# Ledger of designs, part 10: VHH binders against 8-oxo-dGDP phosphatase NUDT18 (nudt18)

Target 1, 325 residues: 8-oxo-dGDP phosphatase NUDT18 (nudt18), of Danio rerio (Zebrafish) (Brachydanio rerio) (q568q0)
Amino acid sequence: MDSQSSILEENLEKILRGEGLEFDSVAEQVDPVTLRKNVCYIVGAVIFNSKEEVLMVQEAKRECYGRWYLPAGRMEECESILEALQREVREEAGIDCQPITLLLVQEQGPRWVRFIFLAEETGGSLKTTAEADDESLQAHWWDRKSPLPLRAHDILSLIDAGLKYRRNPWFPVTQPVDFPCHVVCQRLFLTFISSRADADDRLWLLMSNNNTSHHPRLPIVVSFRTYISKAVSKLIEDCMPSSYISVHIRGILGVQHNGRIPGKTDGICFNTLVLLENTEEGAEIGSPPSLETDCYRWQEVTNQGLKAKIIERIKDGSVLPFQSL
Key: E = the ipSAE of ESMFold2; O = the ipSAE of OpenDDE; V2 = 0.75 times the mean of E and O plus 0.25 times the DockQ between their complexes.

## First folded at step 1 (VHH)

Design g02 (framework vhh_7aqx_2; at its last look DockQ between E and O 0.63; V2 from the best seeds 0.00; counts 0 for: pae E 8.2 > 2)
Fold by ESMFold2-Fast, scan of step 1:
Structure g02 (fold): chain B 325 residues (1-325), chain A 128 residues (1-128)
Amino acid sequence: as target 1 above (325 residues)
Amino acid sequence: QVQLQESGGGLVQAGGSLRLSCTTSGRTFSSYAFSWFRQAPGEEREFVGAISWSGGSTDYADSVKGRFTISRDNAKNTFYLQMNSLKTEDTAVYYCAAGSSPDYLSEYWDELTAYDYWGQGTQVTVSS
């Protein structure tokens, strides 16, 4: 029922602020995800000192022994994403840190996710060769110019993203929030923008026609043995198969995770901003694509302030980047 | 898509040797890793060893280091697990697997999630 639009508007505002919403049940039966069995989360840190030197650790692993990389590693049972980040940085580099923001979320099927953070040093002591162990040999502040044998060059783009954000943030601070989830899923801000001459832009959101809740709900799609991005495309193909549209995952508005109850809360919910655009030349731009299902409906956002905020985030790309590897 | 076919399982006496083969079909890329996992009855699937697409990098579980060797023959589209000095504790169903895992992610080759494609499994029984 749209008669409760004020509740929907409050929930949309919460998501836009990077806050979470309680996870509802999903319609389809999907087995819970479990760390080390069917899901793997990696955390990595981009940390700069006052000179814009970046924190690097020297690898102790046989395959990349002596090569340098960002502090990074696997999330373990009974910890949150932020706890995993702080533990990895302490174990590998000897320093205490506080996250500033997520910089990038990367996925690689079937269920592998990497969270890259911009963080700052808050204490501890830089790990020395006298403290070398299986986690790392030592840590150093790298000027990004001196020759340094890297484990891999993939981190150079991560360092660049951190520098760009540090100098000129282009999206709001985005941090994981503590909301239990048992699957890897996305709550979709699936948007359509209608632009006409002599009129303000109109905004439409895809809504679930679910009678199990008193509150209007955004669609939730569960990733099952495929890329997270593929689940969004499948939903669109299922409800709009005859439409000539392109699907753009703009990015992530928020990340919900708990991790503290093994096997029960290892899941993650991404609040994902998606833009649909007409691909057929000369297609009408006055209304969203027709749906070939009763499971979803288009809902116009008529609150002018909320509409303006959502459209601005979309057009400016003011949203946490998301990448499929 | 990639398909995997295992062979070489069977019964062997403790202290003996056995070689498992996994033949790959379909397209693989230089970012792929190939691995062996095993599962004993009532237990979870555990990592045994992995090899890069080029064969230049390998990784092994501590329980099998020095006894097992993973190798690849690119001309035959096959990778192998040579098992020496077998113990009764090595009794398990052995699975081969393949997935996109660049060499710079080699420390995650022991994760089940690194692999997209799995064989059906082959039984290895080590008698005392």
Scores: ipSAE 0.229, ipTM 0.624, lowest interface PAE 4.9, mean pLDDT 85
Fold by OpenDDE, look of step 2:
Structure g02 (fold): chain B 325 residues (1-325), chain A 128 residues (1-128)
Amino acid sequence: as target 1 above (325 residues)
Amino acid sequence: QVQLQESGGGLVQAGGSLRLSCTTSGRTFSSYAFSWFRQAPGEEREFVGAISWSGGSTDYADSVKGRFTISRDNAKNTFYLQMNSLKTEDTAVYYCAAGSSPDYLSEYWDELTAYDYWGQGTQVTVSS
């Protein structure tokens, strides 16, 4: 096996396991993001007790005073995503928690990202009205049946997702991994499956064709002004005939973040699973779509075990959900 | 692409009132929040207030609460900042902004990153 092929396979395996890869220099021309200046990260927690009650906090903010919501708040400088979650839950609810998994990633362009976690209580005590402050008025366990004046109903779907995951985890535990990134970007696990009538499916990955790289790399896309989800579409439009190609963002395989150096490592790299589908009627799809640029190339995955694993992952949808708001 | 244009700025005496307008053009989204920010000389841009798309939710900075009111006229694609009881410290360039921000994220409307589109600004000067 060509040493290059082996390295690629190993890297693909890492990504599939939710592990990180070192960020190779994105084009020197991209300015780093800075938390609270040109990027905002929010963390939220879905936490259940033994009675399947959900941890709720009463808002102290003027605009939603007295309304109830999940523990959630802004990340601060020099903290990890997990640390931010634990901090916010403690501040707003008086509860110590342990994150179980990312449950959902939401984005509002590249400058605003919310991380929703499923977490469990490990200690603390519910915040009471006597302990009310600017963070919250109090915290309660909500049975999800009793009337409660909610700040917004969006939490209902989040709670349901948490319950669903607890009952039947449909994707592997996914937690942010400590890898520094200076921008908000996506490493694209971009796939194409070609079916042959009398043969096994062929799996293709889009690879960056950088002459300077000693080994094949997954494409990295940076978005500055558009939704993260749209960055993928733009790449496809730029490098492939778009008339007969559908882009399906399946979800997130991993989240890389460090956040320890303000203005330098405040970025996030999403390892994103994408499936391209040919929508042309009647076309026997024996090969991936033709590329109109030399910046990328198609690489066939020939390792049968790896191929099977990737295809299964795509079919099962066993990835962290990603939502554009 | 959404375009924003401020108007109504000018010179006013302390204790006076002024109404700013922000006219929107281009693509409209049902989930857009609109905001006013201001920036005084030598200071950072600061949140003044915001209104949801529906107009059902508003938020204000503590410094302007009770004095400033934000409203929206959807028929005119315009939202307003009514400024009453103006103070000299209210002197600044006022900017309007728009972002695709759901109402349930209103607590974050004070974040600059919540907005994708900005006006050019209008000068408000309050004299003693």
Scores: ipSAE 0.466, ipTM 0.761, lowest interface PAE 1.2, mean pLDDT 91
Fold by ESMFold2, look of step 4:
Structure g02 (fold): chain B 325 residues (1-325), chain A 128 residues (1-128)
Amino acid sequence: as target 1 above (325 residues)
Amino acid sequence: QVQLQESGGGLVQAGGSLRLSCTTSGRTFSSYAFSWFRQAPGEEREFVGAISWSGGSTDYADSVKGRFTISRDNAKNTFYLQMNSLKTEDTAVYYCAAGSSPDYLSEYWDELTAYDYWGQGTQVTVSS
């Protein structure tokens, strides 16, 4: 093991623990994103009381007036994701909250992203109809059984995810990490697992060929005018265009954001776990796909502890879920 | 891939009317919201209005409510902006846009980020 591999392994451990890494350089020339100009971030909260009733708000907007939904809203300038969450829950429901974990990251269109949190009440009092305003008419705890006219049914799966996590967490607590980023992008744990009947599985990671630094770096893909998942496909097309592979985004290991400087740090970096599978029938899974560029290389993970952690995250699905709408 | 092209712009006197058309090429995607935005010189692009795939839901900016109507004709792959009672402040380049968004996300239709595809724009000039 050389010093470059030791530093890489330490950095991989940080990402697996959700601590993140300072944002790396990107290969392509892109302008920084700007909140409410090229990106729209939404926060939403799943909050239960001691009776497992869920916090709901009654919508004040004309198109859904009087219908019920989770507390949710747009992130504003100079806010962290967590600050946006706490502000929205307070404005719409009158409740102070503490985030427990991200439950789900959703995307729609070019750089619309919704962050769904499990959170807990820490204070405040439910907004009443006497306090109705443009943000909401009122807030109630819903028993999830009584009839309630919902704005939309998409929240039912979000509530279910919150209940499941509250009862039996299936991935480590994952909260946004305070690191600036100028674009919407993914740092890829892009993995290939070779299976051999005579030995333990071997794990390969795709690495950037960066000889200008002390250690190799994970690839970064930028999403531009498209879904985050399509940005992963672009990297595959650039470096493995002839391979018979399928791409499986397993989930998010971490979220990095710092919105303190509008127009410069409004971006977000997802640390994304991706599995490649060989789709050619009859082929033994013995080696990673051939690379048709010198910009990347495959690096085997030989540290047994680290390998086991990564494979477990892949196979158990113990990662923050990601959904394209 | 969706390509959008605006037409129908021009010069009109205040109080007059114009109808803009946006012709789409290829397939219209399910759940796409279609919208109009406008941009006056030196200003940011602003939302004018949007229509759901079903045509049953519309939203308009406050500045145009009651004067502008969005409609769509799926058989012709075209959607329209009917502009009545035009004012000089309606002078702008008008852009049509299409984005993948379910109807229940209609509160975000006024965001530029809701739209994947944009036309090149058509000039509307209102003289009085």
Scores: ipSAE 0.012, ipTM 0.450, lowest interface PAE 8.2, mean pLDDT 84
ESMFold2, look of step 2: ipSAE 0.000; ipTM 0.192
ESMFold2 (binder alone), look of step 2: mean pLDDT 79; pTM 0.826
ESMFold2 (binder alone), look of step 4: mean pLDDT 79; pTM 0.822
OpenDDE, look of step 4: ipSAE 0.375; ipTM 0.711

Design g03 (framework vhh_7b18_3)
Fold by ESMFold2-Fast, scan of step 1:
Structure g03 (fold): chain B 325 residues (1-325), chain A 127 residues (1-127)
Amino acid sequence: as target 1 above (325 residues)
Amino acid sequence: QVQLVETGGGLVQPGGSLRLSCAASGFTFSSYAMGWARQVPGKGLEWVSYIYSGGSTEYQDSVKGRFTISRDNAKSTVYLQMNSLKPEDTAVYYCARGPDSYEDLWNYYSGYGMDVWGQGTQVTVSS
């Protein structure tokens, strides 16, 4: 019992540090994800110079020809997310860069995921019109005030987020890690907090209750058929369907990606922080929602240091933002 | 109002052929990329083929050499010619409208609303 609790606590600490964990196969059969077949990953960069001007590229693509956007592009087979970022910035803007942190993970449909980074210039030279090609026409440092015909205005909030983080970081540096994974999935930190005026906050995590497992495991939800946000809601509906519950995806604690194995898979695992609030009238204060299945159980986090870290990440929103469109 | 209507599905024996058609209305067809995706029961949605406004094409590896995507801008129609059909090709096939690239599709969804999908057409390959 004690050794299993110690293993769980170490795994939780690893996830809070942004490290990867082994991905187990799920019972439901799902086709592996592969770039150009059934999944699309997009990387984008927010890069500022010393004057807080932001790096922009002029589009060469027919549909948005001549309009300006952040350096961004599709990820290719056999590269890590960070390698894709560095390649896209070099190809479109002529600049060498190093990522500082992920700023935002977005989804717009099943298997359409965009990773936005804050990055810094480390070398290279701005792409000029003499170097125009199919990737871009040129690159410029934009003062964010002069009129500039944008491909889309969605990047304005991304630029603002990058500027905010650069001035006052509100979550820890979060970088994707190369780690085995064959599907698009989430490992859920699905939390319930009990607060009473007469006691310290108590914290529960939803745990997988598989009798054949050697170690306690967090739930894994596969998102191949649906949005990441919808997959979370479905799991909650399946295990506590009669409960009046509010579900809040707080953000992403870490990203695992299996993109460096040629011809295999481009799976991704998000370590997702979720907060449940019980809204049932007449419910006992301080109890997590009752489960209508034996597949999962509530586990209290009794380690004071670990509990405090998790509650802080939840209450402060000190976690990589996630948006579902 | 933007609309996509698929036709041409049905029951075929292994090794047979089908031609799917997707009739588009309510937009300038020649300015958009078009694609086909399929939903295999129990396996989820997967992209099959894509044709850009300029005429270049992309195919999933499992259909390469067997399927051919084409378009007729005068008729506002995209086609999927499916040859050498296998039982594993059994699925509901959907026609979808998209911009020139997946990156362009992102901006279409986020800035202009959802991409247009048809109602789907069933293809069953069995003996």
Scores: ipSAE 0.005, ipTM 0.217, lowest interface PAE 10.2, mean pLDDT 80

Design g04 (framework vhh_7ubx_2)
Fold by ESMFold2-Fast, scan of step 1:
Structure g04 (fold): chain B 325 residues (1-325), chain A 128 residues (1-128)
Amino acid sequence: as target 1 above (325 residues)
Amino acid sequence: QVQLVESGGGLVQPGGSLRLSCAASGFTFSSYAMTWVRQAPGKGPEWIATITSGGSTMRDDSTKGRFTISRDNAKNTLYLQMTSLKPEDTALYYCAKGEGYTEYDWSGYEYTGYFDYRGPGTQVTVSS
């Protein structure tokens, strides 16, 4: 009991710090994901100089030749997400960089994920037209105001997100960590908060019932047919289909990637913060929705410090943004 | 050693139906996902559907109401049943070993993912 409670609290604190947890291989029945076969990961960098000019690259690709964009590209086999970022920036812009934090994760299902980083210049030299190759024609520091023919305008919101974070960070530094995983999945902090006018907030987490394991488990949902966000909705529909609730994906607490181990899969696990809100007027607000399955249970978080940390992350939106395109 | 041979294409009137077949050899067919892809004249490849080794299907949203992917492991054959065909469906259709998926670049440009092996294709022409 005490042992189980202590292990759960340790695991929750690890996730809140952006650390990894061992993947619970419940997805054995699905095919492993691998780059270049059934999954595509894109990395992109928002890098500012001391004048808040943003690093831009002139495209060499036929379809967008001569247009300007953020340094970005596909992840390759046998590299970590951070290694992919540093390689793309070096190849396209000629500079060395260090990632500061993830700014945004975007998905376009079933198996396309984009990681946008805020990063800083640490060395190298800006790529010139004399160094033009298949990766890019040149790189330039853009003042964000002068006319510049862009490949696409979607990056303007990414640049703005970088500026906002640089000036006023609203979530903790979040970096991907290398951890074994063979699928695209989410480990869910599926939360319900009870707020009454005359009492402190109470917090519950949805837990998996696995009586053969001595370790408490958060739910794992696997994505491969639809948007990553829809896997959460399916779990909710499966365990509480009759409840009058709304589901809010607040964002991502951490990113685990299988890493650069040769011969391994390119699986990813997102530690995802989800808030359930009761939409039924006059319902028992003090209790989480009733479950229509024996596969899950509600666990109240009674540790006051841990409860406060989780509720603050939820209410302040202090969590890495996640978007479906 | 891996060979994929498509058949069943041809000229069909708008609103018609066709059933494409892909005969596979040189690998354990039942152990692999299989994919249908098409390429229209002057355009890049477009993913249509994938069927896993377990029989689960994934289909492109624009065609899933009209196209059905299936397999017969005893015959080492992959099928694509096409109904309500439109002139826009005119393309070379080919099968591929492994999972196909739709990829997007930064601008939202759609293209098909990587495939280890694919067949030579069968031409489908929808015209009066």
Scores: ipSAE 0.000, ipTM 0.204, lowest interface PAE 12.2, mean pLDDT 81

## First folded at step 2 (VHH; from a04 with E58Y; framework vhh_7b18_3)

Design a04y (at its last look DockQ between E and O 0.04; V2 from the best seeds 0.00; counts 0 for: pae O 12.5 > 2, grease 24.7 > 24.2, placed apart)
Fold by ESMFold2, look of step 2:
Structure a04y (fold): chain B 325 residues (1-325), chain A 124 residues (1-124)
Amino acid sequence: as target 1 above (325 residues)
Amino acid sequence: QVQLVETGGGLVQPGGSLRLSCAASGFTFSSYAMGWARQVPGKGLEWVSYIYSGGSTYYQDSVKGRFTISRDNAKSTVYLQMNSLKPEDTAVYYCARDLGYYDSSGYYEYFDYWGQGTQVTVSS
């Protein structure tokens, strides 16, 4: 039983470090997702030069012709997320790049998921108007002050996040890891913290009671053609009694994707940090909420070092942000 | 018929505050992003602030920390709270609906309806 706990703790450490875990089967019968049929992934890059000017591309598409945006575009078949990033920056701006970290993951309902990276120029040369094509008209370094007709203003907060991260990183470097997944889903680091007046905080994780597993595993929730963010709330609604519980998605610990086999590995697994809190004022709760199913159980994290790491990430918000637009 | 009506402008001393309101009608307000822009005579139209249908907000650098955009979907109204006003903030302020279009690479703006504007004058 100690060997089961040691394996669990090792796996939790891997997820906290952003290394991911092999993706196992899901509890539900769900068809694999297919890129460009029922999922759309977008990559975008925030790249600064030594003067802190940001790389911008002038759009060639008819709908936004001549307006400026970050290098960005749709992931294609058989690409990793990082390969898509490098391809888009090269095609639109003429620049070679290497990722530094994910800055933000965004969703707009079932329409798309967007991965925004802070990245570094490593070569190439800015695309000029002589090289204009269907991908873009040209690229420039923007001083972030001069007037520039933008395609949209959403990128201003993305640029700010890049500057903030460069100056004072607030979460560990987080990059997608190479693990196949057939659905869009979240592996839940779903936590409950309790405090008593004269005792250290206690930390519980929600664990899945798998019928095919040799050891405890974190729950996986699958998107059912809706906002990814809503899947966590649905799980809570289904398995916990109606009470004063609020769900706080703190952010993403890691992103797992492979993309190598179209129609089979086009999914993404997010390792998501979630905090449950009792909303009843003044209450101190010594135990996690009761579960109405036997599909899950609470597991206390008794390793003091591991507990401290997890609680720190929750309290500091030291995680890759996730935004539902 | 889509209508946007701004109110709340006026004369205020430097350092003062004003709250602009934009009452919307004729469409499903909660489904649209909304924005504020301003125009000083003889200068171009300048973006001020933007709020997504989901509530995320964005601000021009010159007003960040002083202005706050918000929305009340039940009243179909968007607000701009303007604090620490400066003479440079003097302008006609317009409310606009962003029809918007999301494509496979993200979002682009398309303001299809504008209000008539409300004058804000900051002077001693």
Scores: ipSAE 0.030, ipTM 0.510, lowest interface PAE 5.9, mean pLDDT 85
Fold by OpenDDE, look of step 2:
Structure a04y (fold): chain B 325 residues (1-325), chain A 124 residues (1-124)
Amino acid sequence: as target 1 above (325 residues)
Amino acid sequence: QVQLVETGGGLVQPGGSLRLSCAASGFTFSSYAMGWARQVPGKGLEWVSYIYSGGSTYYQDSVKGRFTISRDNAKSTVYLQMNSLKPEDTAVYYCARDLGYYDSSGYYEYFDYWGQGTQVTVSS
């Protein structure tokens, strides 16, 4: 019992640090995803200069010709997320960059995922109109005040997020970690906090009951057609059919991706922090919601240090934002 | 705790107007973009409008010229003035924090905090 508990705690700590865990082969029945075939990954960069101007690129595409956007593009085969980011920024803006942190992950189901980075310039020169090509017409440092015809207004929130993070980082630096995954999935750090008026908060973690594994594991949910975020809701509906439970996806603790073997390791595993809340008025919640399946079990976190750390993380919201489009 | 509470929904005749309100609490309202999305039962979520912390606004093409989003930071409230309502505008309207954007590639939303939604029905 002691050894299993220790392994679990260690794994939880790794996840909280933004580190990866080995992906346990999801059931043989799930087909691997293939980049540019049935999944599309996009990278984007928010880059500021010393004057807090934002690096913008002018679009060369017919649909948005002449409009301005952040450096962004599709990932290619056999490249990491970071490599893709650096490549796109260089191609579109002529700038070499170093990623600082993920700022935001956006998803529209497993078929479309966008990674937005805060990055810094390390070299290069701004792309000029003389260097215009299919990737972009030119690049410019935008003061965020002057009128600029934007491709889309979504970049404004991204820029704001970048500025906010630079001024006051509200979550730990989060970078993709090199772990192979064959599907788009989430490892759920799904928590329930029970508060008693006269006692310390109790923290519960949902664990997968795998008959084949001697060690408790965090649940993994695979997204096929629906929003990645909906996979969590579905799990809750299936396991805890209650009108009094609210599901709060707090954010991402880590991103695992390899991408080195096309059609085999093109998947992404999101370590996702989720908080369940009982919305029933007046209910003294002494225990987590009852489960209607044996596939999962509640595990109380008894390690005081770990418990405190997890609760703090939940309360502070110090996690990478995850957005469903 | 972050909370978003929508109000102002109801039944209205075509051509009529409604004003939705979303009261926010539990966070620094002025630091976040806010927005409205709508959903028809059995259909996907559709972003309608969002307003950034700096006051810039975005509208879906289908509501441009008819809807106006605004915010009052002092009251921590975001509003959606809906004019010239059409039956096609019938949906549950949701308030959300940190909305992404809508373009040809899809709808992007920050899903960490949502209101309960308010029903808007446009019918003769």
Scores: ipSAE 0.000, ipTM 0.235, lowest interface PAE 12.5, mean pLDDT 87
ESMFold2 (binder alone), look of step 2: mean pLDDT 82; pTM 0.814

